# Designs tried in a protein design chat: VH-VL binders against q9vjs7. Part 24

Target 1, 121 residues: q9vjs7
Amino acid sequence: LRYSQGTGDENCETLKSEIHLIKEEFDELGRMQRTCNADVIVNKCEGLCNSQVQPSVITPTGFLKECYCCRESFLKEKVITLTHCYDPDGTRLTSPEMGSMDIRLREPTECKCFKCGDFTR
Short names: E, the ipSAE of ESMFold2; O, the ipSAE of OpenDDE; V2, 0.75 times the mean of E and O plus 0.25 times the DockQ between their complexes.

## First folded at step 12 (VH-VL; framework fv_tezepelumab)

Design t1 (at its last look DockQ between E and O 0.02; V2 from the best seeds 0.00; counts 0 for: pae E 16.9 > 2, placed apart)
Fold by OpenDDE, look of step 12:
Structure t1 (fold): chain C 121 residues (1-121), chain A 129 residues (1-129), chain B 108 residues (1-108)
Amino acid sequence: as target 1 above (121 residues)
Amino acid sequence: QMQLVESGGGVVQPGRSLRLSCAASGFTFSKYGMHWVRQAPGKGLEWVAVISYDGSNKHYADSVKGRFTITRDNSKNTLNLQMNSLRAEDTAVYYCARETYYHYTWGTETWTYGAFDIWGQGTMVTVSS
Amino acid sequence: SYVLTQPPSVSVAPGQTARITCGGNNIGDKYVHWYQQKPGQAPVLVVYYDSDRPSWIPERFSGSNSGNTATLTISRGEAGDEADYYCQVWDSSSDHYVFGGGTKLTVL
């Protein structure tokens, strides 16, 4: 039997996606300072990867299974500004200091097919 | 104001059971995932278990799987750890910790992720014959 | 299992910059959190999501993460910074939270 180790990268790509983010901020005394949120655009990985199941006389199950999943191959840090902030009473904050909040996320910059469950790159 | 207080530690013999409790106050307990982390004397931190905000999901370290059970009662703001079949190597200070969160909604799915921002003072568990 | 590697100890003179490393396979693809623990006390979160910081943590504390190494940087080191520092990640392959072995920081 012949076994293939193809990557199956046919339809895995980096796409834009909109998400809603919420973060609560507390002070050193544990009091709620504000809650901030925003709808933001971030990258995601999406697509189909070729998987293969074939008979095998060398495996205990009688089959060789090679499953591939679309995942990130590279990540980058992105600063996201949450533009809607509210105090504990629900009042919109509009000051330059309190009216927005920057958070850091990581998003894919490149996507490719990996063996499912394999996180080694 | 936000506080976690562990209790239930003590000295037990190998093979016995012990139940730890963690009382939460100062925050909306039901919104947060909760963890147990332990530290053997003079050693580093070891993650033990996690329970989701609603108790629907649980995960354990391999070292305690099948022996420990994490539970929570959101109506009482309590986190618990049932420890069965205790071993000498389970001797440690046991901390309960709150996981911070970012809430993000992707399509119809909502997810939380974060670090451990609130810790209790810990409770000592000694397993010795 | 996923393993995080830290040096057992780091020493710096007062006012100097301390750097504590946390090594892991492709750790740059993970979010790294850092905790400070002083003797007889519970751990305290000092850096999270690689480089973010609680508002009550001094700006002297910063973090970075790329490749196979995450780094906690403590600028203008002072005696009060003496503690054990632990890096942490969540390993999605095993659904485990993993701590490094810890680094003892001494300010001499």
Scores: ipSAE 0.153, ipTM 0.765, lowest interface PAE 1.4, mean pLDDT 88
Fold by ESMFold2, look of step 12:
Structure t1 (fold): chain C 121 residues (1-121), chain A 129 residues (1-129), chain B 108 residues (1-108)
Amino acid sequence: as target 1 above (121 residues)
Amino acid sequence: QMQLVESGGGVVQPGRSLRLSCAASGFTFSKYGMHWVRQAPGKGLEWVAVISYDGSNKHYADSVKGRFTITRDNSKNTLNLQMNSLRAEDTAVYYCARETYYHYTWGTETWTYGAFDIWGQGTMVTVSS
Amino acid sequence: SYVLTQPPSVSVAPGQTARITCGGNNIGDKYVHWYQQKPGQAPVLVVYYDSDRPSWIPERFSGSNSGNTATLTISRGEAGDEADYYCQVWDSSSDHYVFGGGTKLTVL
């Protein structure tokens, strides 16, 4: 019995998800200067991908198992502003330079089924 | 077995338009990102454009952005390139190419994508008076 | 955009090892792919992900990538290896695909 990439019931898609994002900022001496957080909406890859098993004479078990995972194929940079910043003592920071933090992340704009373990960057 | 065949090349005057097609066979076309790559006579390869597997995302080289449009029809296994406002610098052989999206081997795994593992034979576009 | 630089030509005697370089800023942080193109033909993938080889490509073809230089190595060069060779990367920050300028390999 041999299979290739699976058929039917694949449902790999880009979905919006709400996450709680926390980022700590440190100085050059390794001391925490602030911790910032926000609830943000980001894209993620979710879904089912078909998998397969095939016989093989060159594996210890005589079978090769291939699985497919829903992963990003295209990424886009997104700037997120974390709006809740606190000093190391837990006091809310409100100054323009310390009361928020912009971070950059890359989020998927396209998701595909890849063989599991085929991840880049 | 797996094959890409380009068509639609020809001679056109500057400022005119031309539409290229690429027919795919022997693989599941709708699973792959597809590309156009061109080569001017006596010159090297130049990447032109990419379209995602479902057609929802597209990227273009700066030299063609705003003038060229990449599209696909997964029901017909075809990739297209609409080329508007053609210039002499667009004179080239145009290849369609499939981007590889996985790799798996016994005992080792090399992952990435961005390699072009299947190429057509190309179609010539000449932009001249 | 990201730039890849190749020598215009490389010559080797039959049976000797050819090395074709591909220069780029921090290219060692990228995966490099290599293509062979013979006159009048479409390119053929010969090395991908820096150092892997399609099963139909002879083991004489190998690749390496570190620092600012990727290298395609063709051991025991033969007349059938005469071709143009291109390196290529995917630049994830722009989603652009970049080729080197190409290197003409001659044997004899």
Scores: ipSAE 0.000, ipTM 0.523, lowest interface PAE 16.9, mean pLDDT 79
ESMFold2 (binder alone), look of step 12: mean pLDDT 91; pTM 0.937

Design t2 (at its last look DockQ between E and O 0.17; V2 from the best seeds 0.00; counts 0 for: pae E 15.7 > 2, placed apart)
Fold by ESMFold2, look of step 12:
Structure t2 (fold): chain C 121 residues (1-121), chain A 129 residues (1-129), chain B 108 residues (1-108)
Amino acid sequence: as target 1 above (121 residues)
Amino acid sequence: QMQLVESGGGVVQPGRSLRLSCAASGFTFSKYGMHWVRQAPGKGLEWVAVISYDGSNKHYADSVKGRFTITRDNSKNTLNLQMNSLRAEDTAVYYCARETYYHFVWGDTEYTLGAFDIWGQGTMVTVSS
Amino acid sequence: SYVLTQPPSVSVAPGQTARITCGGNNIGDKYVHWYQQKPGQAPVLVVYYDSDRPSWIPERFSGSNSGNTATLTISRGEAGDEADYYCQVWDSSSDHYVFGGGTKLTVL
């Protein structure tokens, strides 16, 4: 690929995905009280970003490839209900108080191409 | 009774160091991200730094990056701010603040909520000759 | 860095509704939190996640957020509502937490 101002072959977009979400809850003594999970539909970033080939004096071939990765530019919170809760022995908890757990997570509302970098932040 | 109590403020000369401490009580400190926020006399609030619940992730405002270090000791329920190379512009009341959220990991990404629900009463730092 | 803009002051008559704005590029894609600060006191969270309230905050306080503007609305304004009000977001691109410049509310 050549460096181009008019490059249009990018398809970085926000897509819905099903994930398995798990949350452990501990008491004041650090003992696990329950583990809750659910399969939920959330947004994620997917797609291709154009990479660029540019002249460089650093490489033996005189060219450098700049890589771009599709990732979130903005996150927004939503509440997810985890509907499968178990005690430490693996017994399903069914009471109204312990049979489900609400968690708040942030999911992407916009995805853009960024230079490839840290995805652990 | 949930509370945060700051200490360690005072009057210092430019170029000196101070260490601020924040003692937490009435909640499980190790579950929460913690912040320092400052306010110069007669001015607005300025975010200074954040540290994640386990201390593994830290971020700083550009104005203090490289000079200030945020730390925590979860065994003592204590948040600290080491302030080096102090300048007159660092003169402010320094607040300790708790971020309200569930903390969890989704894949390789940590998630936070960003609101500050518990604040200390602040400790005054004056940098003057 | 991300910038939040608030008017320096807002005045309202007792019993009237005050609206305090917080402007930012695409702020509707962020969660906005609001704090009340009275002289000599620490800030107090009054609205979070755009429109939620802590249980001790009266229903007269409400919030909204869309497009480039978030708004804190205080219905039936009282003398006890006189304070500075700050909006705040988390900016995921920089991992910075950003406050607006503050708005002084007067109830005359």
Scores: ipSAE 0.000, ipTM 0.540, lowest interface PAE 15.7, mean pLDDT 80
Fold by OpenDDE, look of step 12:
Formats: sequence, structure tokens, C-alpha cells
Structure t2 (fold): chain C 121 residues (1-121), chain A 129 residues (1-129), chain B 108 residues (1-108)
Amino acid sequence: as target 1 above (121 residues)
Amino acid sequence: QMQLVESGGGVVQPGRSLRLSCAASGFTFSKYGMHWVRQAPGKGLEWVAVISYDGSNKHYADSVKGRFTITRDNSKNTLNLQMNSLRAEDTAVYYCARETYYHFVWGDTEYTLGAFDIWGQGTMVTVSS
Amino acid sequence: SYVLTQPPSVSVAPGQTARITCGGNNIGDKYVHWYQQKPGQAPVLVVYYDSDRPSWIPERFSGSNSGNTATLTISRGEAGDEADYYCQVWDSSSDHYVFGGGTKLTVL
């Protein structure tokens, strides 16, 4: 049987995606102070990676399986400002301190095909 | 005001079953992913299982896969852990915990991403012959 | 499986700065959370997303994460800071949440 390693990177790309973020802020007593949200653009990994399954007489299952998945190879931190904040009563907050909230998330900067379930950056 | 209270712990023999429960209050339970974490006596924390906000997704630690089942009833604000085929190594304090801080909607799916910010007091499970 | 490595214990004199490390392969690419646990109590979140802190947690607690090491820093150490500290990550490869082994902080 011919074994070929798939390069996998044929159609794995970094794409832009819009998501809606929400964060609730509570005090130490568990009382809600405010809820903030925003629609933001973030990167995602999407694409097709070449996977192979072939018969094998040397494996217990009778098959040799190599699966690849599109996944991030590099990440960067992004600070996002949630610009819509509301108090517990649903009133829009407009003060400089309470009217917005910064949060941090990490997004992919590069995507590659990795062996599914096991990858090293 | 936000609180988690575990119950159902006790002493059982190996091979037996036990069902733990966690009662949530002070927050909108149905919005948050929930976890079970356990701690053997004198040992560190070990993640056990997670269930998504709507119960549609579940994941388990390898050590409990096939034996434990995590469920939730959002109408009752309860989290449960069915433990079958219990082993001595399952002896631990079992905590329920809320995952929170970041919520996001991607397409038609809501996700939670965060740390475990609320913990129960724990309930002790002892498995011994 | 993904592994987080912590020193078993760290000692610091009162008023001095304690640093607790959490090692992991490319841990800098993961969000690290830290929990404090005192004897007979449930864990308490002290740092999340590498460096964020709940408002009720003293500013003495801070976190950083880069490369293969995350660090919890406790400045001006107090006796009340004596506890076990655990780092935590989510491993996307296995869909597991992983805790470090824990570090016992002593303030003497």
C-alpha cells in the first residue's frame, strides 16, 4: 500500500467573522452592576484539510487513518471595547467610565492544517 | 447572593452508584456553562465534566468517561452528576462551578468563555469497601 | 494530554513579592486562570485571562503569561495570602480543562 502524507494546507484560511460579545459585571456581593455588549469583527480559521483513510494489514483495525483539521497556528491578543452598556434596569449608561468596557480576547493570525486532536505550534 | 450548593455526597462501596446535585441561585442559571471539579484528600484540583448552558454539549475527563454523566435542569436551576461504577480513586470532594465572564454569539450559537468564578462548598464522596 | 507544571511550594517573607509559575507547552497561547484555595475552603478565582482580576481581589494580585510560563505575582505578601494556588487552562486539542498541580505559598 502506498502511503502519502497530506500537506493539508490546501484550503485552510484566516477569515474575518462577526460575533456578538456580551459581558456582565458583578460586584463582590453578586449584584449586577452593568451589562455591556458589542458586535465585533474577529479572525477565525476555516477551511478544508486533506484527510486519508486507507486499508492497512499492519494495524489492529485494518485501517490507517490520518485526519487533519484547520486550526490556528498563531494567536494575538485583541482588546475590544464593548460600547453598549446598560444598568440592571436596562437604562443605557453614557458616562465615560460606565458607558463602555474593554475586554481581551485572542484571535488567530495564521491558520494551518494540523493533525486532528494533536497539534504543535 | 450568587450561590452554588452541592449535595448527595456520602460513603459508598466500589461498583456502586451515587448522584450528586448542585443547586444554583442568584443568577440566570440557563446562561452559563457548568462544571464539576473534584479534589482527592490532600491532592490538587481535577476537572471532571462540563455541560453547556443548554445541555446540548458535554465533555468529560478521561478518568470518568463512560461512568459519569453530567446533566442539568434549567427549570429547576440544578446541575447533576450521576456517578456509576465508582472506584476508590473517585474519592474526593466534588465541587460544582460556574464558567463565566465572556458570552458571545457566533451565528446562531451562544458560547461561554471564562474562568470558574463561582464555586460551591463541595460535597464529600468516599468510595471504600 | 496537556500538562501544567507548578512548583510544589513557594516561600516569601511578609511584605515581599511572591511569584508562582505555571509551565506549559506554548502556554502563552492559552488563557491562564489562577485560583486561591485556603484550607477547608473552596477555590477562589484571583486572576483570569492571564492578567485580569476580579474587582474584589486586591491589586496586589497580578498575572502574566508568555512563552512557556505563566506567573502569578503577589506583591506585599501577607499572612492571609497563605494558600494553595492553582493555574488552569482549557486545552482545545482534547477539550479538557487542565489544572496545575498546585503551589503552596507560605508567608514567613
Scores: ipSAE 0.089, ipTM 0.719, lowest interface PAE 2.1, mean pLDDT 87
ESMFold2 (binder alone), look of step 12: mean pLDDT 91; pTM 0.935

Design t3 (at its last look DockQ between E and O 0.30; V2 from the best seeds 0.00; counts 0 for: pae E 10.4 > 2)
Fold by ESMFold2, look of step 12:
Structure t3 (fold): chain C 121 residues (1-121), chain A 129 residues (1-129), chain B 108 residues (1-108)
Amino acid sequence: as target 1 above (121 residues)
Amino acid sequence: QMQLVESGGGVVQPGRSLRLSCAASGFTFSKYGMHWVRQAPGKGLEWVAVISYDGSNKHYADSVKGRFTITRDNSKNTLNLQMNSLRAEDTAVYYCARETYYHWTFGSYEYTEDAFDIWGQGTMVTVSS
Amino acid sequence: SYVLTQPPSVSVAPGQTARITCGGNNIGDKYVHWYQQKPGQAPVLVVYYDSDRPSWIPERFSGSNSGNTATLTISRGEAGDEADYYCQVWDSSSDHYVFGGGTKLTVL
């Protein structure tokens, strides 16, 4: 009894997770002007992909392995407002122009099993 | 303050080699993808090469592929460009540039915003017989 | 490979709005970045991610991107805005970074 390629227990899916985002902002002289952060809910890829192990006469170990990894197949833009901004001394910035920062983040909307080794994007 | 300083430019004959270096300071170098961008005299900007934050991934413009090698040493905060088989059309000011990104604190994803927010002042490479 | 097309020059009167275009096939599906380069200087990022500005860049610099055209808009043009302007994208299909040919802005 074993897993077969293309059948069996694969559970690669898009899951919601909480992440802590931090963005540093610098001036034209390269000095840090503020650090902004937020905890946000985003999608991630998570899950098991079947790896195949079968007898093979062509490998040193006598077994051939195929490795599959759960990865994103499509990304979508999400705009996130970071609402906790601090100056370089750690003082909270609360003015309308400095108290928040919008960033764009690409998050997965579709996840699939791919052969390992095509992660070079 | 954040700073990038290129060095190693000069005058060289066609077919020879040259190695450029870029020294980084004032930011955590190992968190950022790094690029080389060149500009021939009186011409526009041309992207040359990129190396990922950990050095595991590299890409090159077609005009330099097979001749140039981008490398980095995160322990010394340096970016390098080995330029072999130089041609007259490689004559340019060479800039090193930092790619903008932000880092997850809990997640496994890192990504790059693909803009160049910090540039060096450039080093001149002249290929002439 | 992916190509970005910019007009070689744009002229505006002082106080008027300059619009610099960057053409590309389906460029609206990409994020566009803009750089200003004054003579003898390195480029400076002025707009990124289509429409975001570094905090030190005046609000009169703005960007938009849809369809086959991205546009850098400089309101209330000043002599100090005279420079070359480059658009830039990342092309995911080639994993290459592409610049436009540059646009010389003249304020007269």
Scores: ipSAE 0.005, ipTM 0.605, lowest interface PAE 10.4, mean pLDDT 81
Fold by OpenDDE, look of step 12:
Structure t3 (fold): chain C 121 residues (1-121), chain A 129 residues (1-129), chain B 108 residues (1-108)
Amino acid sequence: as target 1 above (121 residues)
Amino acid sequence: QMQLVESGGGVVQPGRSLRLSCAASGFTFSKYGMHWVRQAPGKGLEWVAVISYDGSNKHYADSVKGRFTITRDNSKNTLNLQMNSLRAEDTAVYYCARETYYHWTFGSYEYTEDAFDIWGQGTMVTVSS
Amino acid sequence: SYVLTQPPSVSVAPGQTARITCGGNNIGDKYVHWYQQKPGQAPVLVVYYDSDRPSWIPERFSGSNSGNTATLTISRGEAGDEADYYCQVWDSSSDHYVFGGGTKLTVL
């Protein structure tokens, strides 16, 4: 049987998605100072990648397998402001210093099909 | 105020079993992913295992897969590590550690971030004949 | 498996700036965390998410990460900074948490 390797690319793409972020902040004594949250839009990778499995008499497992998964190929840093902050008693914080919290996360900017379990990043 | 306290360490022979425990206090234990990290004498840190906040997901280092089992009891604020088929190379101080509370939710799923912000004092495990 | 590479030791004079590097393939695409460990003590998180710092950690501690190298910078080094420092990442391909080999910082 002829086995042809491919890139596995099919329809893996970068999409927008809404997520809910939560962060707790503690002081140096280990007491909770506040908890902040927000709903934000971020990029995600989603799509289908071509995989193939066929019988083989030359492999120990008896199969030739090439499985691909949709994953990020490039990331960028994004600063997100959590706009809903609360003290330990559940009271909304409204001061400029305590009413919001900036956090950093990384989101995909490009997505493509990689061999499953074989990602160098 | 936030604290992790390991216990259960000791001296055992190769092939034997040992169960470590970590008692958490000062924070809502059920909200956090928990880890075991070990350090052989005079060596660096080695990650051992992780368990999600609700215990639904577990991962292990290759060096301990099939031998170690991580569990938690959120009603008792305890983390455990069952160590079976112990080897000499398992000799180390074992730390329990809390993963930082960076959460994002995708529908009903919750995810935590990757840093360890609270550590216990560690408990020594010695495997020797 | 993903590997993090640190120099085994770094030495600085008091008041000087120490830089501890952590090398890894495309480490700039990962979040890097740093831990300080003094003799006989548990590790302490000093920098997380490349450059964030717990409020109780001095501003002298900072971090950066780009390309294939993450760096922990300790400005105005003092004797109390002597410790082992470990970088750490999460590897998505293996679902492993990976530590560097550690760097011993000496302030002479």
Scores: ipSAE 0.163, ipTM 0.761, lowest interface PAE 1.5, mean pLDDT 88
ESMFold2 (binder alone), look of step 12: mean pLDDT 94; pTM 0.956

Design t4 (at its last look DockQ between E and O 0.02; V2 from the best seeds 0.00; counts 0 for: pae E 12.2 > 2, placed apart)
Fold by OpenDDE, look of step 12:
Structure t4 (fold): chain C 121 residues (1-121), chain A 127 residues (1-127), chain B 108 residues (1-108)
Amino acid sequence: as target 1 above (121 residues)
Amino acid sequence: QMQLVESGGGVVQPGRSLRLSCAASGFTFSKYGMHWVRQAPGKGLEWVAVISYDGSNKHYADSVKGRFTITRDNSKNTLNLQMNSLRAEDTAVYYCARETYYVYTWGSYEYDAFDIWGQGTMVTVSS
Amino acid sequence: SYVLTQPPSVSVAPGQTARITCGGNNIGDKYVHWYQQKPGQAPVLVVYYDSDRPSWIPERFSGSNSGNTATLTISRGEAGDEADYYCQVWDSSSDHYVFGGGTKLTVL
């Protein structure tokens, strides 16, 4: 039986995705100050990766399993403004200070197939 | 007002079991990933285990894998750590901690910072 | 396993700026968080996501992260800043949370 070493890459891509983000903010006393949200477009990794299982006489299970998953290879930080803020009573906040909230998140800029559960960035 | 309170610590012999509990209050417990972090006397912080907001995902430090089990009851706002086959090196103050998060429409995205900590509970394993 | 390296101790005179480093392979690609721990107390988050700060943490505390080194900067150091400081990251390869060894800050 010939063992085939594949790259794992098949159809893993960086795609745009619209998501809804929500964040709660609390004051120093642990009281909820406000909740902010927004619909935003971010990158995601999505696609197919080549996985294989083949017989092996050297493993206890009798098989070699190579599983690959579509995941980010590079990330970048993105600052997002949540434009809908509400106080704990559900009233929308419109002041310049409280009416919006900037948050930072990391999104993929490149995606590729990694061995599942085992990758380095 | 946000608070975590650990309990269940004590002195046990090697090989025995102990169950720690963490009571959460002042926030919506079911929204947050929760952690156990321990600190041996005079030593640094060591991450022990994490459980996702809904309990669907768990991860453990290699040092405790197979021996410790993290669980949560969102209806009771409690986090637990079942410690089996205890060793001397498990001696430490055990903290429960809340992980920060952002909420997505499909679920929660946990950010890897611990913003709320309990006071800790001491576990001593000695013969 | 991913490893974070901190100096065991840092000393600074009152009013001077303290810098505590946290080294890690390509740590600049990770979010770094910092915790302050005073004797007999639980850790307190002082800097998160490299440079963000809780509103109740003084502006004297700041953070940066680039390359292989993250840095916690404490300007205008005062006696109350004496504590152990820990950096922390999440390692996506192992799904582990990793703390540095801690740095004892002394204000003399």
Scores: ipSAE 0.013, ipTM 0.634, lowest interface PAE 8.7, mean pLDDT 86
Fold by ESMFold2, look of step 12:
Structure t4 (fold): chain C 121 residues (1-121), chain A 127 residues (1-127), chain B 108 residues (1-108)
Amino acid sequence: as target 1 above (121 residues)
Amino acid sequence: QMQLVESGGGVVQPGRSLRLSCAASGFTFSKYGMHWVRQAPGKGLEWVAVISYDGSNKHYADSVKGRFTITRDNSKNTLNLQMNSLRAEDTAVYYCARETYYVYTWGSYEYDAFDIWGQGTMVTVSS
Amino acid sequence: SYVLTQPPSVSVAPGQTARITCGGNNIGDKYVHWYQQKPGQAPVLVVYYDSDRPSWIPERFSGSNSGNTATLTISRGEAGDEADYYCQVWDSSSDHYVFGGGTKLTVL
């Protein structure tokens, strides 16, 4: 065979996922002003990455495992508007100032297999 | 090795301007959001500004909004901070910092941390 | 804006466990990050997303976050752990990143 074990049947890719975001906002005195929510579509990384086990004399098991995880290689900042805002009593807020809330998220735009534990890439 | 190196600090009079630069190496700069964080002598850390990986989004602390401008040049792997109308209160060591990767989880979202820091450049504003 | 409160100092004997707190209203609904800063050096990330640790940080460093308090725990304290420690969150209402005031850890 001509396969590299680290490149065989991997399928790490970027997929869309629906999530429900909830955010509470507080004033300078720590009192809740509102709670806002929305359902949003964001990217996530999903898929399989091959892992390898190699002999080692320095680990308790006598093996060194090289794990690869499907993680983002590129991130994009995305502003999400939460459009369902409520005061502390549960009343819908509809004013221009209080009826929506912007949240900054960072989502993957490209995914790749990285060695597990390397969160700087 | 991943590095951030700040430059451009110095001593200036109140009301003057300075431009700080941060040179990045050892990682793909254009993939990461970048921050400035400052620390006045003997005091704690204070966040100053953030710029997204592509430069499309920027946010500033209230104490500097309207006076400071964060920019980046991805072709040169540099982050910049233009500081205008400097005040004595701006006296600090200024660090550039890289944000962590961004992971989405079902029903929640994650906030960025600063995983790589430069060594800082000192800005002194005095008469 | 959102405020994080840390004790100014914490002292422990060598080999004992240090716990550094970070107080904030409903901080358990936020992700908390922790930084170590030794004299004359830049801060170093030691814990992120409440309880995750960079691979280069010893397992002696751990974190937790619930209710109104996040905690950085340093087991088997060493002289090399003496530093200032800062907690940090992101506050979406202001679009600000907020640091606590810092805690000086002393290992006697």
Scores: ipSAE 0.000, ipTM 0.524, lowest interface PAE 12.2, mean pLDDT 80
ESMFold2 (binder alone), look of step 12: mean pLDDT 94; pTM 0.962

